VH-VL binders against Probable low-salt glycan biosynthesis epimerase Agl13 (agl13). Designs and how they scored, part 2

Target 1, 156 residues: Probable low-salt glycan biosynthesis epimerase Agl13 (agl13), of Haloferax volcanii (d4gu69)
Amino acid sequence: MPNIHDVEVRDLQVNADQRGHLVEVFRSDWDEYEIDPEMSYYSMTYPGVVRAWHRHLEGQIDHFVCPKGRITVGIYDDREDSPTQGELDTFVIGEHNQQVIRIPGDCWHGFKAIGDEPSLLINYPTNLYDYEDPDEERIPYDDDRIPYDWNAEIHG
Below, E stands for the ipSAE of ESMFold2; O stands for the ipSAE of OpenDDE; V2 stands for 0.75 times the mean of E and O plus 0.25 times the DockQ between their complexes.

## First folded at step 1 (VH-VL)

Design B4 (framework fv_bebtelovimab)
Fold by ESMFold2-Fast, scan of step 1:
Structure B4 (fold): chain C 156 residues (1-156), chain A 123 residues (1-123), chain B 109 residues (1-109)
Amino acid sequence: as target 1 above (156 residues)
Amino acid sequence: QITLKESGPTLVKPTQTLTLTCTFSGFSLSTSGVGVGWLRQPPGKALEWLALIYWDDDKRYSPSLKSRLTISKDTSKNQVVLKMTNIDPVDTATYYCARIKGYSYGRTYFDYWGQGTLVTVSS
Amino acid sequence: QSALTQPASVSGSPGQSITISCTATSSDVGGYNYVSWYQQHPGKAPKLMIFEVSNRPSGISNRFSGSKSGNTASLTISGLQAEDEADYYCSSYTSSSTVFGGGTKLTVL
């Protein structure tokens, strides 16, 4: 269960047989998606690489799916007047844990490719990319103002 | 110890391309969380931001000037270059480069500035 | 013209306090806590005085303070000194651009 207001997680259904698998990643008839995505794109990220922290100021909502590899998704809420200001959410998703993470774009967010193979991320944002006026803010992945360490050792 | 210095032509003709170089010392653009920006100030007028480049080669441009501007960096030489095409007499201004200390575009501020170079556009 | 509005001039006497305002739409100032202030003496480059509304860089006198209320940020200079006479610029972020106010000329009488 997410800590941050308006962060949502949807489990995806993996339909598998001896040839492989098929996963639906978006349907316009899913009730929790009141605002429909306007586009989709994908990125490939090598193991150990962090892509953080990002924020959108014009109402964009991102949806992260990792169909191949494995990523840790980080989200931090520093929004003024948010009921969950100061909260952090992390999710591990990938080929063996298929989920959509719905991210309010005005929260700081990012991901790290983990494991030993490249990770494929699909994002379907609710706002169309505007080459003339991009809506994207960035801070360093190791910014001390977000209390999250992408390089923390995992134990057990 | 941190210094920035602008260099380039002081007199440019209309329609030409203006190329300005910022040479800096005391910091590196291989360090995360830093960048360099370009700003200008016409004589007697307000400051105007033009462009910036971050350590990770992320670039931002003033929307009104974006089609005319190109910013690039050479990390090994400690230089950032701004090119402005189709120069006009209204582009006459003192041009500054400045270090970006800040942790996102929205939190960007300029903590060390070069002395500025006056560029006059005349025919 | 400017997305951020400053008074054209302000004046005070040595030892007094003065305040310079910087007013924007809520998206520029009220919704996000990111305002910087710069001091510029004639013929010189700007100098950072305040960043992120109220933070002072190392070496800046505590006579300079920043604050924000609603869509208006303020720079306050206490114990006014002759060397404070300069132009002061506020800066903030919009969704697409870094913007500067029109500047305020401080005269120390």
Scores: ipSAE 0.000, ipTM 0.498, lowest interface PAE 15.1, mean pLDDT 83

Design B5 (framework fv_bebtelovimab)
Fold by ESMFold2-Fast, scan of step 1:
Structure B5 (fold): chain C 156 residues (1-156), chain A 123 residues (1-123), chain B 109 residues (1-109)
Amino acid sequence: as target 1 above (156 residues)
Amino acid sequence: QITLKESGPTLVKPTQTLTLTCTFSGFSLSTSGVGVGWLRQPPGKALEWLALIYWDDDKRYSPSLKSRLTISKDTSKNQVVLKMTNIDPVDTATYYCAHTYRSGTYWKGFDPWGQGTLVTVSS
Amino acid sequence: QSALTQPASVSGSPGQSITISCTATSSDVGGYNYVSWYQQHPGKAPKLMIFEVSNRPSGISNRFSGSKSGNTASLTISGLQAEDEADYYCSSYTSSSTVFGGGTKLTVL
């Protein structure tokens, strides 16, 4: 269960057989979505690369899916008047844990490709990207405002 | 680790063709995503991008200079060559080559750079 | 195709913070956020300090940070040191072109 208000997780169904698999990544009739996506894009990221931190202030909601590879998604709530101000959520998603992470864009968010193969991220935001007036803020991935270390050593 | 070095004539006359060679080590231009760019800086002026070539022979040129520029690679020799035609005194500059890398929506920037070679154009 | 605009100079004292701006049309700064910052000491080749707006290459001090808001990218240097005195260039990368700003001379007073 997410800590941050309005962060939601949906499990995706992987339909697999001898030919491969099929996964639906968005349906407009999914009951947890009040606002439908306006676009979709994908990116490929090599292991060890971090893409963080991003924020949108004009109502954009992002939806992260990782159909190939594996990523850690990080979300930090520094919104004034948020019931979960100061909370952090992290999720590991990928080919073997297929989920959609719904991210309120006014929370800081990002991801890191982990494992030993490239990771494919699909994002379907609720707002069109406007090249003339982009609704995107960025700060360094190791900015002191966010208490999360993308490079922390993982032990087992 | 990764090193690049520019070579070519230090003095060129107007109307001639300038040929510069970038020789590198520590990477291969057959590796997916890898590229080499050419940049210049006239004395006391700003940095200017000239051309870029990627591992797959994808070539890009400064729009203002495109008609004068040809970039090519010799992957087996670890070299990238830039040719600039119809040289003019205003082309006097330190010329740099630099390593770059892209993958999907990721772009590393130019890193590292060669030491640069000063080319003086005089009549 | 559009030029990136930087202030010609900025100055600060040791221990202070300064910010250098880089402004362009949205097509130069907004597309996939491919903004880089380079440091150049006199007589030396440029050195990459920041790429993709806010990412640091290995070995670059966390005193250097990049950000973007609207059409303006910014490089912030905290805890200014004498060795930071240099020219700083911003650059924007697109699928068809790469453009550089005019450069900013940082003086550490």
Scores: ipSAE 0.000, ipTM 0.618, lowest interface PAE 12.1, mean pLDDT 86

Design B6 (framework fv_bebtelovimab)
Fold by ESMFold2-Fast, scan of step 1:
Structure B6 (fold): chain C 156 residues (1-156), chain A 123 residues (1-123), chain B 109 residues (1-109)
Amino acid sequence: as target 1 above (156 residues)
Amino acid sequence: QITLKESGPTLVKPTQTLTLTCTFSGFSLSTSGVGVGWLRQPPGKALEWLALIYWDDDKRYSPSLKSRLTISKDTSKNQVVLKMTNIDPVDTATYYCAHLRYYDSSGKYFDYWGQGTLVTVSS
Amino acid sequence: QSALTQPASVSGSPGQSITISCTATSSDVGGYNYVSWYQQHPGKAPKLMIFEVSNRPSGISNRFSGSKSGNTASLTISGLQAEDEADYYCSSYTSSSTVFGGGTKLTVL
């Protein structure tokens, strides 16, 4: 369960047979999403690479899906008027746990590719990318303003 | 926390090969998304990028100097080495190594720099 | 000459603001949306002040801000202080290299 207001998680239905699987990653009739995506793009990220921290201030909402590989998604709520200001959410998604994560863009967010293979992230933002004036704020992944350590070791 | 330091000869003669070593601490050059670059600044002139090496051993060189430059790393020693062949008086400059950081594959910048080492080329 | 053009010098009085421009000769000069600014005091190594056009590293005063319009990125320093007197360099990249502007000497009167 998400800690941050307006962060939503949807489990994706994996339809598997002898050939592999098919997963519907977005449907316009999903009741949990009131805003329609305007575009989609994907990125491939090599193991161990962190892509953080990003923020959008003009109303963009991101939807992260990881159909191949495995990622840790991090979200930090630094919104002044948020009931969950100061809260952090992390999610591990990928082939082993297929979910879509709805991210209010005005929260800091990012992800780290984990595991031994490149990870494929698909994003469906609600706003078109404006090449002349991108709605895109970034700070370094290890910025002290966000209390999250992407490099924390996990022991068995 | 991140520190880098350049070392090598301070005086070299024309036609020799200049070898500079960058020794660093506070990060690993086996961490994905990290790199180390070499830059120089001739007296009274602008900064000029020379070469960089990424965690995966991918290498980039200044197009105008590519034939003279070799960059390599020794991850176990926390060192990056730059070699420049056929040194000339015009190569007199302060040489810097710097930590390269980015949060996606296209966005990159040098966030921590070594103190620099002045290399004078004269006969 | 340079792929990134800066004025050679700029000056201002304490408490005022100044702006330093950095103009790309074309949009083909690599990642023009990925502009960094560095401050260099005499005899010292450069220090990162701004990255990716407008982002400020932790510990850098909010008196320093970055922006971009068309092919020109700008570094603005408000509330000028004597310590701001330094050379300022912009940087970006092309498809084949990292490029630096010619540098701007800031004099605080």
Scores: ipSAE 0.000, ipTM 0.513, lowest interface PAE 12.7, mean pLDDT 83

Design B7 (framework fv_bebtelovimab; at its last look DockQ between E and O 0.05; V2 from the best seeds 0.00; counts 0 for: pae E 15.8 > 2, placed apart)
Fold by ESMFold2-Fast, scan of step 1:
Structure B7 (fold): chain C 156 residues (1-156), chain A 123 residues (1-123), chain B 109 residues (1-109)
Amino acid sequence: as target 1 above (156 residues)
Amino acid sequence: QITLKESGPTLVKPTQTLTLTCTFSGFSLSTSGVGVGWLRQPPGKALEWLALIYWDDDKRYSPSLKSRLTISKDTSKNQVVLKMTNIDPVDTATYYCAHRGYTVSYKGVFDYWGQGTLVTVSS
Amino acid sequence: QSALTQPASVSGSPGQSITISCTATSSDVGGYNYVSWYQQHPGKAPKLMIFEVSNRPSGISNRFSGSKSGNTASLTISGLQAEDEADYYCSSYTSSSTVFGGGTKLTVL
């Protein structure tokens, strides 16, 4: 269960046979998601690369899926008057753990490609990107205000 | 060499506004990731964080004191100013300013401190 | 009330080791691994001894070490010396707040 209010996670079904597999990554009839995403885009990110921290202040909701590779998604709630202000959520998603992460855009969010191959992230935002006046705030990935270390050593 | 020094009145009367200035050297508050905070310590009591200002003018305040505190910076003068309204004898404390040192330490630390200035609140 | 609980005092003899605990009473403080320790001699400003649970700033003796298990962080001082006699404070943070423990007075006897 996510810690942050309005962060939602849906497990995806991998339908596999001798020809390969098929995964539905977004449907408008999934009740927990906003109807009418206005666009979709993807990024390929090489292992070890971090893309963080971003937020949107004009109501955009993002939906992250990772059909190839593996990423750690980080979300931090710094919203004024949020019931979960100060909470952090992290999710590891990818080809071997297929999920959709619903991200309220006014939370700080980002991701890191992990593993040994490039990661494909697809986003289904609820708002169109405005090239002339983008709704995007950015702070450094290692900013002091978010208590998360993308570069922490992981050992078993 | 990062150094900070607090200045302001050492004696304040109840109901007045306390204004303290932190003057620093060895870093710039225009550098991405840098902050300066204010803390206090009443005689014989624990350290208490009051306020923090970051390089991008983002301000953070102790929740219990937020209505009484304003923090501001003048990057060209290397100064950070704290104002506390409606001062009371319980506000008697040594006040410190400190570098928020993710540039020297990774996160969440005050790595260099001023010497402190004792502010006594009495009639 | 402090979100971080420390014992009021601890004592040891020269050459011994002591440990000071710091326990989070709030889940939003205890969930982060950003614990710092500060040393304060009477009449002096605090000095950073440990950051991010177990890291030492340059110039801090390796006699000082930090660790964390669950919601309890610990500062261990080995080979106690008279100059170690001081107050020790733990600290943790969130984006909305920075909190300090109540402080522990170390006496070297």
Scores: ipSAE 0.231, ipTM 0.704, lowest interface PAE 4.0, mean pLDDT 85
Fold by ESMFold2, look of step 2:
Structure B7 (fold): chain C 156 residues (1-156), chain A 123 residues (1-123), chain B 109 residues (1-109)
Amino acid sequence: as target 1 above (156 residues)
Amino acid sequence: QITLKESGPTLVKPTQTLTLTCTFSGFSLSTSGVGVGWLRQPPGKALEWLALIYWDDDKRYSPSLKSRLTISKDTSKNQVVLKMTNIDPVDTATYYCAHRGYTVSYKGVFDYWGQGTLVTVSS
Amino acid sequence: QSALTQPASVSGSPGQSITISCTATSSDVGGYNYVSWYQQHPGKAPKLMIFEVSNRPSGISNRFSGSKSGNTASLTISGLQAEDEADYYCSSYTSSSTVFGGGTKLTVL
C-alpha cells in the first residue's frame, strides 16, 4: 500500500503459455492510467546503477514497468500542499513481481537496478518530451534531504 | 523582486559571538524548496560557504566550521540569523546572505545575494 | 581546501574567447548535474551566470556559456569585453555541503 497521495500500484497479470508469457502493461480503463500516456520509452540499466532523483513540474505522471531484471523504485513526496508531504514509497518490481507504479511526476523519483542482470524499465509518461526545453529537475541520488539510502545493506 | 540585506555589528572582539541577521523580501521561507544561505569572503580572498537553512528548518553547515555555527529562521519576520561563536581575527570578512532556489527554479544555486556586510575582528 | 579546482588567473584580449575550468577533486562532485558559475566585480556581490552546467538565467548575455566533460566543467566567455574583468567562481552541491572553487581572476587586456 502506497504511503504517498496519488501513488498507485497495479499487479500485472502474467499470461503464460508453452513458449513464455504475455503481460498487458497499459489499458485505458485502468485507474492508474486515468490520464492517458502521450508517449512511451524504455531504458536498460546495468546492475547497481542508480537513476535518481528526478522530478517533473508541468503535470507529467509516470508509469513504471520492469519486464526484465529487477529494480527498486523510490518516490519522495516534497510537494508543498500534499497531505503526504515528507512520505517515502519504495517498491521492488521486475520479472518476479510484475507491477505498474503510477508516479506523480512532481514527486522526486527514480530507481536502482538490482540483482545480477541489466534491468529494462518501460515508462508511459502523460507528457511528450520537449527536446528544446525538457521538464526535468534533478538532485543527487544521495542528497541527505531525501530519507532514502539506495545502497543500504539488507538486514535479516 | 527578491532582496536580501545583512545587518549586525561591523566590529567585534576576539572570543565574542557574532550575530548576523538577514532580512529579506519578495519570497517567504514558508515556500517549499526555498532556502537562505550564509557565505563570507575575507578581504582579497575566495568565497566560502558557511550555512544554509531550508523552509522546513533543515540546516546545513560547512564541515570545518560546524561546531561554531548556528543558523535559525523567523518566518514571520522574514529573517534568518547566523551566530558564530569564538570569533577570531581570521573571521574578518564580508558576510553575505543569499537566496537558495531548490525545487522550483534555480535548483541548488544562490541566485539572489545581499549587498554584504563587512565584519572586522580586532583586539 | 576546495573540492573544486580552478586556475588562479586567466587573461585575454578584447574580442577573444576564453575558457575557465573547474575540476572536481572527488567522485561525489562533478558526477552531478549541479555546477553553477558566479561573476564578482570588485566591491560587489557575486552574480549567478550559469546554473546546471550550461543554463543561463534570464538577462545573462549569450556570450557566456557552460559545458562539462567528465569531472571538468567549463565557463566560456566569447567576444571578451572590458566589463568581463572580474573574479569567477564555480560551485557545486554535494550530499551535505555547498562547495565553491577557489576563484579565477579574469584580466581583460
Scores: ipSAE 0.000, ipTM 0.482, lowest interface PAE 15.8, mean pLDDT 85
Fold by OpenDDE, look of step 2:
Structure B7 (fold): chain C 156 residues (1-156), chain A 123 residues (1-123), chain B 109 residues (1-109)
Amino acid sequence: as target 1 above (156 residues)
Amino acid sequence: QITLKESGPTLVKPTQTLTLTCTFSGFSLSTSGVGVGWLRQPPGKALEWLALIYWDDDKRYSPSLKSRLTISKDTSKNQVVLKMTNIDPVDTATYYCAHRGYTVSYKGVFDYWGQGTLVTVSS
Amino acid sequence: QSALTQPASVSGSPGQSITISCTATSSDVGGYNYVSWYQQHPGKAPKLMIFEVSNRPSGISNRFSGSKSGNTASLTISGLQAEDEADYYCSSYTSSSTVFGGGTKLTVL
């Protein structure tokens, strides 16, 4: 269960057979969110690589899916007027845990590719990327303004 | 290697503006991730965080004192300045500046402190 | 912002182990996972003793250890020595603020 207001997670149905598998990663009739993507892209990330942190201040909402590999998604709510200001959400999604995560763009967010294979991330943002004036603010992944360690040891 | 030193008036009158300067060495405030903060401690009381300035000039203030505080930096001089307006006797305290480290391990903590300077507010 | 609560005082005899608690009054997952502890002797500046709940900076005695359970972080000092007599402050931070506990006076009997 997400701690941050407006963060949503949906389980994705994996339909597998002898031929492979099919996963619906977006449907306009899903009731959990008001998904209205303007574009979609995917990125491939090698294991251990962190892609964080960035945010969008112009109303963009992101939707992350990881159909291949595995990623840890981090979301930090630094919104002053948010009821969950200061909260941190972390999710592990990927090939063996198919989920879509709705991310309020004005929260700091990012991900780390984990496991031993490259990870594919598909994003369905609600706003078009403007190459000339991108709605994107970035800080280093290890910036202490966000109290989260992407490289912290994982203990069983 | 890292050292910080506070300077400024040790006696101020009510309603005046307190200006304190932190002069540091052993690090640069041009280094990504580095911050310098101000804290204070009234005699016999607890530590209180006041303000923090980062290398990129991003600033943080105590919510309760934000309206009275202004923090600034001069990277070329290795100095950080804190201004506090409308000083009151309740602001009597030892004021510290401190380094906020930028490492995976030391993020978010004040790992090096100045010796502090006692500021007394009295008519 | 989170408030941190510490006992006003604790005491112990040389050689004993003592524990100082630091309890968050509000849930702040991001910040409270990064609890730090400072030692302050009279007339001196605070000294970082523990960071990120349980890690010791270089040069800090292994007699000092930190832990956390739920909303309570703890500083444990084993093999108590006279020099350990001081005030101890827990601290935590968010992206927008840094907070301290009220401090705990440790007396070595």
Scores: ipSAE 0.204, ipTM 0.717, lowest interface PAE 1.9, mean pLDDT 92
ESMFold2 (binder alone), look of step 2: mean pLDDT 88; pTM 0.912

Design B8 (framework fv_bebtelovimab)
Fold by ESMFold2-Fast, scan of step 1:
Structure B8 (fold): chain C 156 residues (1-156), chain A 123 residues (1-123), chain B 109 residues (1-109)
Amino acid sequence: as target 1 above (156 residues)
Amino acid sequence: QITLKESGPTLVKPTQTLTLTCTFSGFSLSTRGVGVGWLRQPPGKALEWLALIYWNDDKRYSPSLKSRLTISKDTSKNQVVLKMTNIDPVDTATYYCAHSPYYYTSGRPFDYWGQGTLVTVSS
Amino acid sequence: QSALTQPASVSGSPGQSITISCTATSSDVGAYNYVSWYQQHPGKAPKLMIFEVSNRPSGISNRFSGSKSGNTASLTISGLQAEDEADYYCSSYAGSNTVFGGGTKLTVL
């Protein structure tokens, strides 16, 4: 499904009953995860807000899950010697489409909160965050080197 | 209809600063996504991109010429100005300004161009 | 950033089809999905014919088409007409730069 080399999507199982639901978001015995996460965190983003574009240079892999709300995840492959250099992937995930998006951190990536309520993003990266020397490149969300318009109207 | 027109000196001496003005109509450089760029073409040679300015005052420069170039805009006058320092005979070229319609997705296509102004550099 | 390579010249007869290539060097890290093509008649400003590899601006004849395979973009002109005789330039966004090919002179015999 994904266009970009090493981008992977895992469907999550929603176990629901009259009390609510339970979703496992990470297990160390998932066989497609050869490198285990080192931490997890969450952020809340208000509708219409874009958090992009980010990149990691020290081998970090990010895993995006949206348990509440709805987000569009964008990923752009600008990696030297990548077989999919120049490719773009977008995914819509949230309460009604529970998935993990595995993101090679050296691809540009970000997300936009869509819908009418705040969106909760869980990220479990494979590398610990270093507060003294963060492994994070940023460019503006509207940088023209990435052929993606976060503000495009929905059509059809 | 979108129109652009270049103006400035046609003859400049080596080491001087070249100032060119692009005056446009039919669009606003306050419109999200819109930019105006400068390009040049030496006689009988290929096109070369110089600089670009966007609606949000974001500026882009050719890496090889960045230290010599300054681009600015006056949105109220519908003008974009390019300054090039330390002019040299190899800078002799027809200089164009051009409209770029989309910042995010289009890779800087230039869809409307001025007529061009020939700048000759000689002593 | 590396230059884009075009043949210096190409020729064809009225009614024929011709193709002009534009090849990125392997040292270029640019995104060649942003390929544009320009037509330039002597003494005139360039005219945008194709952008984003294969898209035509309004008013451009469907005789002009663009494509890309690997690191080579191509402009194809079908049903050649005398007025197609011009210089053609490819362009791409490459990193922070906008690079142009050397240009191809099309002669219609």
Scores: ipSAE 0.000, ipTM 0.504, lowest interface PAE 15.3, mean pLDDT 85

Design B9 (framework fv_bebtelovimab)
Fold by ESMFold2-Fast, scan of step 1:
Structure B9 (fold): chain C 156 residues (1-156), chain A 124 residues (1-124), chain B 109 residues (1-109)
Amino acid sequence: as target 1 above (156 residues)
Amino acid sequence: QITLKESGPTLVKPTQTLTLTCTFSGFSLSTRGVGVGWLRQPPGKALEWLALIYWNDDKRYSPSLKSRLTISKDTSKNQVVLKMTNIDPVDTATYYCAHRLTYGSGTYKPFDYWGQGTLVTVSS
Amino acid sequence: QSALTQPASVSGSPGQSITISCTATSSDVGAYNYVSWYQQHPGKAPKLMIFEVSNRPSGISNRFSGSKSGNTASLTISGLQAEDEADYYCSSYAGSNTVFGGGTKLTVL
């Protein structure tokens, strides 16, 4: 369903019983065509807060999972000579729609916490973060280069 | 909130070792992504970065000064210590310690809170 | 040598806008958003004004803005006030080293 080349979505299996649920968010034997992650981290984001736009130029792939709360993930492809240059993808994931969004790091990407509770994002990137020389390019969330409005009204 | 304060000798003789201590509050150097750095500024000159230590004890040094510098931390005392060997009059400067937070694709704030600085004069 | 070049001085009158440049010889300023700007009043510690090229810390006036074009990052101060008179430093990452520009003295005439 994704528009952008190399963006992939994996449905996660929610194993629920009377005690709660269990969800595997990564296995090294998933998808033989993907590069394995080198680290994982999580962030907690309050409703209405946007964390965008960022990209990585040294081959990093990010994997976004939202086990608690709900987020909108935005991805924009401005890569030179990409077969999907100019395309935008958005995904709504969270506790009630458990998916992994695979993001080629050289696409602009970010997310917004939506709903009424804080959202927990797990990211497991394929590259270790280098604190002295971060592989990270950022532009403002409302930068006109990306034709996406994080504050757009939702109807219908 | 976040505060840092430098302490150490204000007068040092050439060839001695300078030891400076940064004492901080309002954050923990056990927190992932948190670092404390040392910087200096000679009178009337530009800022120069010296060293950095992260929560996981990862250490970074200015390439030109690396052989003279040692940075260490005592997380239980909220302290970071910088040692500079073979001090010279050109090392006369105001020395600052500063907080940094960086991790993943979400947060990067380079030296967002600074100590007041301590002037170290090197003379015979 | 410093990888970042700033003019030694810049001046303006109250109410005017001024821009301070910070030019790198590497792609770090042009490709990566690691540029920060610091304000320093005489006898005081530097204060972070801008980080990641254009982001403003809480409590910093919106008169201060940052941008980049090619290998040059810029700090723009609009509606100049007497209290803006200070030294301004840019900073970025260059491999394993944190580098600072030479500093620019802003005089408010």
Scores: ipSAE 0.000, ipTM 0.502, lowest interface PAE 12.9, mean pLDDT 83

